VHH binders against p49116. Designs and how they scored, part 224

Target 1, 238 residues: p49116
Amino acid sequence: EGPLLSDTHVTFKLTMPSPMPEYLNVHYICESASRLLFLSMHWARSIPAFQALGQDCNTSLVRACWNELFTLGLAQCAQVMSLSTILAAIVNHLQNSIQEDKLSGDRIKQVMEHIWKLQEFCNSMAKLDIDGYEYAYLKAIVLFSPDHPGLTSTSQIEKFQEKAQMELQDYVQKTYSEDTYRLARILVRLPALRLMSSNITEELFFTGLIGNVSIDSIIPYILKMETAEYNGQITGAS
Key: E = the ipSAE of ESMFold2; O = the ipSAE of OpenDDE; V2 = 0.75 times the mean of E and O plus 0.25 times the DockQ between their complexes.

## First folded at step 15 (VHH)

Design jj53 (framework vhh_brivekimig_d4)
Fold by ESMFold2-Fast, scan of step 15:
Structure jj53 (fold): chain B 238 residues (1-238), chain A 120 residues (1-120)
Amino acid sequence: as target 1 above (238 residues)
Amino acid sequence: EVQLVESGGGVVQPGGSLRLSCAASGFTFDNYAMTWVRQAPGKGPEWVSTISWSGGTTLYADSVKGRFTISRDNSKNTLYLQMNSLRPEDTALYYCTRHGYSIPFKGDYSSQGTLVTVSS
């Protein structure tokens, strides 16, 4: 019965594709997003509590929450990714698509609303100056969500989520002792993650995948990859 | 899962005609502009034609203007490319793609495409 997370789970280092193109393109965005997704899945797999739930539960859990984990990763790595630049380019493309009648106005509106929600989320996290420990525990709270349909071992998942919440509280109270409302401000950010569409996330960040393979369909494969394969994907075969 | 299935390719003599079809599933077809892209052996992908979500606007590459006609049937989730006055240079694998959101736009390729060969 030790702590849920160790210091190794706080380290979250995204290695961007190199070199950066002169002009942003779908391949660069998709490769960057894929690296973040793989990093996020590898992070989850490294947690002993997660491993203890078993492969079937692990797959179901990640399928249910990958968009929330990915969005937290986008917020945490926003500076490394130059995320604001990527989103601005996408917004510009959508505005041009309206003028050229290339996409339904209803669909463009949905995508623009998603981008606005993503920017607001990332800005709120940046304004709160969320640190690496806080991000690790927020990801754990999201990962160990017992309320997704079809999950097994929901009592154990809930126990791990509560443990994540308790350890986050202990950390925040110790580290930010002068800010009595910090934990509340952090936790009220989390419901916004559930309002963001995984389908729109796929279209914005993974549109470069040949044959439009869904993230849902590749999750079992990613979770099955050995550590060496994970390292190769993250670093581009070092 | 987004699926795009191309069909209608084949072998045709110069000056002949073919009609390509693309059956779409796994997404709301009438919310997206659709694009035909081709790739000749040993060359990179070449944009051919785009049709708006409603079918009201069409765009063509200079190499196919006046010969190719793009159309769609939103009730059947199907995209079409009518190809007339075919030339040997039109020989390629043809892919239909959904208009993407990433910059620059490249779209989504199907895994197979449909082969068009213009020869005797």
Scores: ipSAE 0.000, ipTM 0.262, lowest interface PAE 10.9, mean pLDDT 82

Design jj54 (framework vhh_brivekimig_d4)
Fold by ESMFold2-Fast, scan of step 15:
Structure jj54 (fold): chain B 238 residues (1-238), chain A 120 residues (1-120)
Amino acid sequence: as target 1 above (238 residues)
Amino acid sequence: EVQLVESGGGVVQPGGSLRLSCAASGFTFDNYAMSWVRQAPGKGPEWVSLISWSGGTTLYADSVKGRFTISRDNSKNTLYLQMNSLRPEDTALYYCTRHGYSIPFKGDYSSQGTLVTVSS
């Protein structure tokens, strides 16, 4: 049929919370990250091919890839978020935590290593000057991954992933015709996303969730959210 | 002044039912997703259930799924938790929480809570 993604799927506009506080705090960081997560899930649910797979498959796909989508979103929105400033504030907070509790020191080092990997990924994407169309298709390739355990409709998912790869290739070849190896340079960055721990991402950006609630637990809620509810979540009235 | 007041707790036998209420004031209730959170004796807090601002979307912890039903009446600024087939392990102090729009399941706790005891 038609293309996998339309021009509306290229538009990815993150609206940040009220002017950044003078001192960054956990609430501001979690609010910013939550808005990006909600925007990423709304982006996915707006794709006709994604909708066609059905609710159960949609939930399974997003549960499997939310960290990869979120990380691509961080890279794409790094400037809007002032991501480097947020990461610096997290590092400072973690360093202060080491001073007070040496029992968490090894965990804090693991988390700091994750932050440096994230910075390296975002810097690589920025250096490649990845455009909005390229980000949209990279997110689609990640979303329509047929190789996650427990998936149904894997043949349809694979078809949509291949369509995303073909459309990305067509776009890059036409838009960056003089850079023969651009597509290869972009695609070799994707495996790094799967090496990034979703548990550490959750700890970094979603600190302060109540009890045993995880991102995995909220995904069905976000995907089923009414449009009016979603708009309230991503814009933050007032 | 944001205020959340829980009620409806009590002592009930295993297999019994209770309905908890949370009266909200000091904010526009129908603009916020709401949750129930519980804290069992000697344990940390556990999220139980969430309802969206409109009531159109609900989510439950696996431990209560199929037994508990969350609901709200926006005209009365009241949140409810219908608890059926209660088990001794449901014994806890129950709190309602208000969530910020973009912070999923992070909310403002009530200081009071309502005690639910399932025994004998």
Scores: ipSAE 0.012, ipTM 0.383, lowest interface PAE 7.5, mean pLDDT 82

Design jj55 (framework vhh_brivekimig_d4)
Fold by ESMFold2-Fast, scan of step 15:
Structure jj55 (fold): chain B 238 residues (1-238), chain A 120 residues (1-120)
Amino acid sequence: as target 1 above (238 residues)
Amino acid sequence: EVQLVESGGGVVQPGGSLRLSCAASGFTFDNYRMSWVRQAPGKGPEWVSTISWSGGTTLYADSVKGRFTISRDNSKNTLYLQMNSLRPEDTALYYCTRHGYSIPFKGDYSSQGTLVTVSS
């Protein structure tokens, strides 16, 4: 059969809220993050292999991997998001201890460690100069993960993951033929994504978007979102 | 998913006592400062009391100082408010609130509220 991903799946263009406020606030951060999340889910929805698995499987897969997809998206879109500026503002606020007695030092340490891990991941991807094709296949590899608990159709999911791995290998060998170890360097970055806490990601980026409702609870609605509503989300209209 | 579930509200006579409980789930309870907030009929929210993540530090509004005691049981993920010498002006909807991180500029999670009525 044909390739898992088409050239159209390589295009991943984040449109940021404009203008950037003088002082970063929860609304700007959450709107930026929600646009990336919605773009990531829309990207997944557009894959024929993903559609072929059916609605229930699609929902289960995205619930299991949204944090990995979102983190890959943060790395890919770090420059357009001014992610370093967002993270610097978060770290500065933490260090100033304006409300230092609200949380234990252990929780503050967990949040700081998460930010450090995120920065290290994004820096490693930037250092490797990961291109759009490589990002598309890495996202496909994490999306089609057959090893999450509770999944059905695991053999078909595994087939799609193996196809993604094969197509990434073929691309890297053809495009970066003189760099014998490039694929290995790229693939060893992926396990770090599973160590990142989705709860801390939600805390840092989505508190202003959904209040007390979890990302897991809204995933089915985002996946069913009509094209007009999706376009409204990525432009910030409604 | 952060959940805060309150119990213990009711109707009491002036001078009576009530104990409110707030059962927490979906987060590491002992890493968070917790508060009680109340809203009297027709009034805005009023902060009542705060307890540190370890329980070692407590703070009270002047209106309740000496009458109310905030406490927590980290082994049970539960926050308490012991209310003694209740007055009609203590009549309000009482909320337990998790203080968010200071990062990034986030609000606090709050419970649905439990009604406390002090009347004859």
Scores: ipSAE 0.000, ipTM 0.142, lowest interface PAE 13.5, mean pLDDT 81

Design jj56 (framework vhh_brivekimig_d4)
Fold by ESMFold2-Fast, scan of step 15:
Structure jj56 (fold): chain B 238 residues (1-238), chain A 120 residues (1-120)
Amino acid sequence: as target 1 above (238 residues)
Amino acid sequence: EVQLVESGGGVVQPGGSLRLSCAASGFTFDNYYMSWVRQAPGKGPEWVSTISWSGGTTLYADSVKGRFTISRDNSKNTLYLQMNSLRPEDTALYYCTRHGYSIPFKGDYSSQGTLVTVSS
């Protein structure tokens, strides 16, 4: 009967790699993105409702929505990450690739379209001044999405999503009582996340991974890590 | 000073076996995920295997699954790679690395490497 999320689930603190290089490179971008992905997976694992779905359902659910969770994390942590600087470096590299005929025009157009969508999303969230509680509930709404193909336990997932929506509504109505349309403005931002390609996100942020390893293969590995091992990895235990 | 020192490389015929070792110093070894990475001449680095700091979790590249086994001895600060059923395409400079957050990732530090040549 308790709330879906506790105050501990509102805390979302990204620790960036140090030192920051003089010029951004694929290694730094990949490490930064990986830290955000690990933080996002740790956040999801900490939710009792998520654990209650069972391991197979959990893995399928996160595989389906990781790009949406990651993108919300990018928006929430944009200032800490200096995301605008990272995206500017990526754009500069792509424009140089056009000049040097190293990439096809079609591929570059797809990637630039993705960057534009990402920038527009992050700018919209910043303009709305989304707070930590709102981000936590938006992440819960996208995590507990019952409409991805191939999911099992869809009725239970839908119940958890509805609970997230109800708790977000309660929070917004109490905290922003004077802003009648705030909840609607926040919720209409979510469909944009589904338009973003997970393959392009992998190419932009995870190019520094060695070999042909995909995020799809990494997710089950992260979710199956023991809690102590997982915490050591993300906190950088000395 | 973080230091990783490889050993155990050599020349072996196809179907043979080799065991690589990596001696770590200058950091708390049992607090880090460790990986093996290889690089063939003229090619970029290829991730081979990763092991968690307790040894409880292992991950392998598809090209080596069932043939290679990663292990560690935290009491000796040593990482191992047992390579069985070696193929000519396994010929590369092998080095160990200490991991950052992403898995698999090259990490912050790498060894000098040890050469493995599979030929007849």
Scores: ipSAE 0.042, ipTM 0.449, lowest interface PAE 6.6, mean pLDDT 83

Design jj57 (framework vhh_brivekimig_d4)
Fold by ESMFold2-Fast, scan of step 15:
Structure jj57 (fold): chain B 238 residues (1-238), chain A 120 residues (1-120)
Amino acid sequence: as target 1 above (238 residues)
Amino acid sequence: EVQLVESGGGVVQPGGSLRLSCAASGFTFDSYTMSWVRQAPGKGPEWVSTISWSGGTTLYADSVKGRFTISRDNSKNTLYLQMNSLRPEDTALYYCTRHGYSIPFKGDYSSQGTLVTVSS
């Protein structure tokens, strides 16, 4: 048995659509988010332990945790995405919607609360200066979550999660040897991901999709793609 | 210069079949994910089916699963939708779309649409 993750799993390079428009629009935001989602799914598929669980388990795991993986990806790629600018544009749109009475105040409050939680999460990760190895292991910990309803093979999933936790601990202790409590500070960030609504993430980042199509329906399609098709989609070129 | 030209629409009885074609030009067809989208009278657009650039992956709306088949011929730059067991609720304008998104369900270019009417 080798390590759960290799150096190839640390590489997480998001290629943004170009050119960036002067004013952000739904199309640009949706394409950017879609590229990050594809990159995250391709990352998960490249893990041998994930492949070993089989297609049905893989689909169930990703359906359960895509929002957590996506949010970690937003934090990791916040600078490349100019995420603060995207969120500011969304907030501006929501404030205009209040003035035009297009959305209920309760719905707008829920969406704004989600944006603030997302900003706080990304700020906390930036303040901790989370590196690429740490992000890779955090993604593995949330991917191999045995506690989602309806999962089979939960003992094997838990084993892979514990392996991810052990490898993260070894990495942090070796790389940040003088910071005894760094691992604890990193791990306590993860529960916040479970409090973020996948439905609100869809509304913020995937409103460019036609007529109420859900990310849940798209995930099996992405996971069934050939590797070459994945690469073509996330880079915009083969 | 991107062009998508549809054909194959018409009037058919319930339970009948139709085959739609979409001829593409002005771009590298085999590099793009393609979809069929329909719009029924008085309703917004509804996604119907998607096919990846290679043809290796297909996806269908639950309302058409088992009845419709999406396919493509990259050598002919043509997208197809085989529609079987047609129902009155399948009556709509059908469009083919090319996707600028990484996730296919909204096109950057769409055809003019072809009318499919399912009636007695």
Scores: ipSAE 0.013, ipTM 0.432, lowest interface PAE 7.6, mean pLDDT 84

Design jj58 (framework vhh_brivekimig_d4)
Fold by ESMFold2-Fast, scan of step 15:
Structure jj58 (fold): chain B 238 residues (1-238), chain A 120 residues (1-120)
Amino acid sequence: as target 1 above (238 residues)
Amino acid sequence: EVQLVESGGGVVQPGGSLRLSCAASGFTFDNYAMSWVRQAPGKGPEWVSTITWSGGTTLYADSVKGRFTISRDNSKNTLYLQMNSLRPEDTALYYCTRHGYSIPFKGDYSSQGTLVTVSS
């Protein structure tokens, strides 16, 4: 059978909302994050191996790993998003909340630690100069994780993850042939993604969600959208 | 000037039906996802349903799934909510809002709301 990913799956281009406001607000941050989330889900849906697992398995996989995919997307699109500016705005808002005693100090500390971990992750990926092929395979490795609770078809998922790992290794060895430790440096970054709380990601980037909504609850419906409609959502146009 | 104008609210008995309408003007309606949101007396806003810009995909809160149907007519710039099998707990101010995606988040524009009262 052919490769797990094609050149089409390497292309990952985020179109930001326009215009960017002079001062960042919840609406702009949430819209930007929504665009990245939709791009990430459309990317996953376009993989033939993912489609072959069936709708129920697809939903379970994305529910389990959306935060990891989203975080990899943040790192990959950090410059396009002006992520450092978004995070600075969030930090400023949290500092004002501390001064006004509107949130518990322990909760604010947890959120600030998450922001620091996210910045560390994005900085490490930038320093490694991770390319588009490497990002595509890292996303595939986290997507095809057989170890999440409640999954069916775990043997097939594991085979797709192994295929992703082998194709990444082949790519890195060929493209960066003189750097024998590059693959190891890249792979040791992945465990940090699982330590990042999806609940805190939701609070930081999806604060504009209407009160009773969670990303987990909407994933099944996003995945069932038709391709043309999906593409329209990514660009913010018909 | 962006405007969202609602109609169709009222008083209905438990088990009854109502149809809400939201007429949009001042923007390209078919470029935006739309949501229905409700706020019960003394409570915060609760998302009810979202429809994508094309009308091809719909999302529902678990509390209304199977009872409510969201739809839109892009040729008339109008959003609808068909509410069936109404319950006393559906009593709320209902309003429509626009947003760029099918993620149910606070839009940049919302209607003022129409009251729906379900009483025995």
Scores: ipSAE 0.427, ipTM 0.705, lowest interface PAE 3.0, mean pLDDT 87

Design jj59 (framework vhh_brivekimig_d4; at its last look DockQ between E and O 0.08; V2 from the best seeds 0.00; counts 0 for: pae E 20.6 > 2, placed apart)
Fold by ESMFold2-Fast, scan of step 15:
Structure jj59 (fold): chain B 238 residues (1-238), chain A 120 residues (1-120)
Amino acid sequence: as target 1 above (238 residues)
Amino acid sequence: EVQLVESGGGVVQPGGSLRLSCAASGFTFDNYAMSWVRQAPGKGPEWVSTISWRGGTTLYADSVKGRFTISRDNSKNTLYLQMNSLRPEDTALYYCTRHGYSIPFKGDYSSQGTLVTVSS
């Protein structure tokens, strides 16, 4: 069989809303995050192995791992997004909520801990200088996780995950031949993604979606859309 | 000027049916996905249903699946919500919302809303 990912799957180009406002607001943050999430779902949808699993399995996989994919995307696109500036604005809003008695101090602490975990993850990835090929395969490893509850076709999913790991190993050994332990250092970062709450991610980044719709509800729309109609929306054709 | 104008709200008995319409003007209607949103008294807005720009894909909140049907007529620039088997908990102000041009579920224009009351 051919490779799991092609060069087109390594390309991950986030286009930010422009211009960035002088004072960041919920709408700008939500639009920026939505662009990244939809880019991530478009990326997943374009993988032939992912398409081969079928519509229902695909939806279940992305519902289970979107937060992990989104967090990897935040790390990969941290500079393009000015993520540190966005996180600072979120922190400022949370501190104002305490002062205005709109939110409890205990809730703010939970959210701040999430932000610190996110920052630590992004910093660890930046320190390792993860490249575009490595990010593509890490996202594939996360996407093809066979261990989420309720999944069907787990043997096929596991096969695709193993293929992703093998191709990542081949790439790292060829490209970073002097660093014998690089792959191990990269892979041990992945478990931290599952410790991050998807509910807190939604609160931080996706406030302001139509009717407070959940990301869980949005996923089937993007993945089950007819190919011709989907392509029209993604290209922004009119 | 972008305008979204609803009609079809009213009072209906539990188990009854009602059809909402949303007339769009001031933009190319068939370039945009559309949603219905409702807001019950004292509650925040709740997304109800979405339809893609050409009507090929629809999506529903779990609370309305099997009871509500979203549709659109692009030749008439009109969005519809057929509501069947109505329940008291469906009582809310219903409004239509246009999605952002290339960003689904990020709304830019919403209508004023029409009241739907389900009571005996």
Scores: ipSAE 0.708, ipTM 0.881, lowest interface PAE 1.0, mean pLDDT 89
Fold by OpenDDE, look of step 16:
Structure jj59 (fold): chain B 238 residues (1-238), chain A 120 residues (1-120)
Amino acid sequence: as target 1 above (238 residues)
Amino acid sequence: EVQLVESGGGVVQPGGSLRLSCAASGFTFDNYAMSWVRQAPGKGPEWVSTISWRGGTTLYADSVKGRFTISRDNSKNTLYLQMNSLRPEDTALYYCTRHGYSIPFKGDYSSQGTLVTVSS
């Protein structure tokens, strides 16, 4: 059995829409988020082990963990995305809703706390100075999580997750040999991902793009999309 | 440059009161809704209160409703948080934030917050 991930899976390059507007509008935010989502899902698709699970299982896995993958992607691409600016723009949009008294105090609290959680998570990852290999393995661990309800082939998924964990361990031991507890520090960040609401993430980043269509419903389409088509969209979307 | 400077924090006994201030500069203050957020030791950030750009709308977390009052003086570019009937669970670092501007990142935001400690 070969390794779960190769060097090709370490590359995770997000291309932002160009040109960047003077003010980050909803469209720009949604387009950026969409690109990240597509990149994340196509990354998953590029893993041989993922392909081996079959289309139905793959779809179920991504449906279960897309928010976590997306969040890890946000953290990894935070600088390129200017994530702080994007989040500020989202908050600004939220301000309009607040001014118009369209949201309940409880809802505002939930949304604001979610934004804070996102920022905190990304900040914590930056503080840990997570590199590309570590992100790749963390995403793999999240992707191959057997504990989501309704999954098939859970034994195989678990094996892949274990393999991801082992490879991460090997990498960390090799690369950061003087930091004995780095692996533990990295892995303990993963639970924070599951505290984040996928619904709120979807509302914040995707409502302007897909309207009433759920991420859940488009995941099969994204997974079937040709990489060339995706790349073409990126280059053509400007 | 956008600047937010919090003040008014301190040590107070349970049941006591404090008034926090946030001095804003570097932007048109009265065009933005403002919020207070707090972070207790070992806990994640918590939204506390929001006030609209002209003060017509005020919102509070359930945990502070009836005890805290958010207000603003646009002529002074200052945001306020009157905190009454303080509880130990209110102990936290308090931040003010501008809607439309980035929420504070630890180590990345110029604002240091103001510490409120409620203890007997």
Scores: ipSAE 0.000, ipTM 0.231, lowest interface PAE 13.0, mean pLDDT 88
Fold by ESMFold2, look of step 16:
Structure jj59 (fold): chain B 238 residues (1-238), chain A 120 residues (1-120)
Amino acid sequence: as target 1 above (238 residues)
Amino acid sequence: EVQLVESGGGVVQPGGSLRLSCAASGFTFDNYAMSWVRQAPGKGPEWVSTISWRGGTTLYADSVKGRFTISRDNSKNTLYLQMNSLRPEDTALYYCTRHGYSIPFKGDYSSQGTLVTVSS
């Protein structure tokens, strides 16, 4: 069989809501995050190996890993998203919640620790100068994780993950031949993704997405979405 | 009486650098996130950077990312902004804010500011 990913899977273009408001608000943050989520789901859906696993397996995989894919997307698109500006707005809202006695001190610490871990992850990826090919294969590695309970076709999923790892290794060795430890430094960053709480990600970025609906509940609909409807969601087109 | 006093502004050529300071008094400094905000002539206030209460999270506007560094010294009740590779569009009145009960990035206290002028 051919390569796991093609050049079309390396392109990952996020289009931000326009214009950017002078003062960020929950609407802008949620729309920006929704576009990244939809872009990430479309990216996964476009992979022939993913398509080959079948619809139920696809849904199970994405429900298990969406937060890791989203976090990789945040790191890859941090400059385009003005992620630092978004996180500043969130920190300010947390200060207001303390002052209004809306959250316990323990919850605030938990959320601030998550923001800190996210910023550290994004900084570490920027310091390594991770390129688009490397991001694409890292996303494939987290997508095709056989670890998750309840999966069918785990042997095939593991084979696809191994193929993503081999193709990443080949790319890094050819492109960065003078740096024998680059692959190891990149792969060591992946465990940090498991520290990211999907519940806190929803609260940080998706408050206001149809009220209390969870990302888990909408994943089947995003994956089945017609291409024209999907394009409207990621561009904000009428 | 909450007070914030900025210093370190001045005139600098494009590509130069400046370090701004914000001395805080009248409140427990290390309980608050702090920000820098600037206002260019004829424009509204623009958020520049924010630092969390312990300094663990630093955030920047895209227009200054990679050029400016926010920091704080909680033992001296002082907030800093290191500005490198300055451009004419960075010309503005810079002021620091303590975050509180008001709209984000405006803060509930600000001061007179310190003027930064980037001109040949």
Scores: ipSAE 0.000, ipTM 0.096, lowest interface PAE 20.6, mean pLDDT 80
ESMFold2 (binder alone), look of step 16: mean pLDDT 80; pTM 0.814

Design jj6 (framework vhh_brivekimig_d4)
Fold by ESMFold2-Fast, scan of step 15:
Structure jj6 (fold): chain B 238 residues (1-238), chain A 120 residues (1-120)
Amino acid sequence: as target 1 above (238 residues)
Amino acid sequence: EVQLVESGGGVVQPGGSLRLSCAASGFTFDNYAMSWVRQAPGKGPEWVSTISWSGGTTLYADSVKGRFTISRDNSKNTLYLQMNSLRPEDTALYYCTRHGYAIPFKGDYSSQGTLVTVSS
């Protein structure tokens, strides 16, 4: 039987909006995040195992895990995105909002704690020097999570998750043969993703663009979008 | 150079129907997803519906789902919004907007709009 992921699923290339503005603004941040979200969903829908589960299951899986996929994408693309600069700009805005009494202290605290958790996660992944194959399999593990409420094809999803785990183990053991505990260090990072609020992610990265429609609501549209349209828009190839 | 020209707005009774049209020129219409966005008096813009470049994928705001139908004719460079079972809450200026990569995110161009009034 073939592998769950091919080399095409390891390639994860984010094309940033250009040029970067002199001062970061909501438009630039939201467009950058939108491109990453689009790339993440297109990555998921390109997996043959994912396609085999059928459209309803695909929609349910991505709705349940988009925040985990997006966060993994932020960590993987942190350098390309200049994520530290984006987060610094958001923190500066929040600090100014405290001083000007524009936002409640409780809300600012929630958002700041989310940013700290995100920074900690990205720093942990950077410190582990996670490579493209490892990111691909971690994304597959979170995508094929059988434990989300309301799923109907849980036995097939679990088999695909186990296949992702086995292929990650094989890759790590062969590639990093001298680091006996690398796989364990990588896998213990995943539970932190489940604790991050998708609502706060939407507020930080998608404020001002989505309006009255949540990310959850647009997921079916993005998943059904034709590949040619997606590729033309995100590459700027016209 | 990009031009979007809406038509079809008017005054209708509650429960009535209207069809809006948006004629596009100055760009390759077939390369863009298109949206309808509305703005009611005294309120901010509300996204209504989006259609992909080919017409194969559509998305609707919960407030209009089951009542409105978005469609396009790429041979005529025209976008449509069929509005059925209209309610007073649907009273707004309706804008045709082209979108790039993101749906239903803010478009890279907006039209002048067409007024829809639902009243007795």
Scores: ipSAE 0.000, ipTM 0.367, lowest interface PAE 10.2, mean pLDDT 83

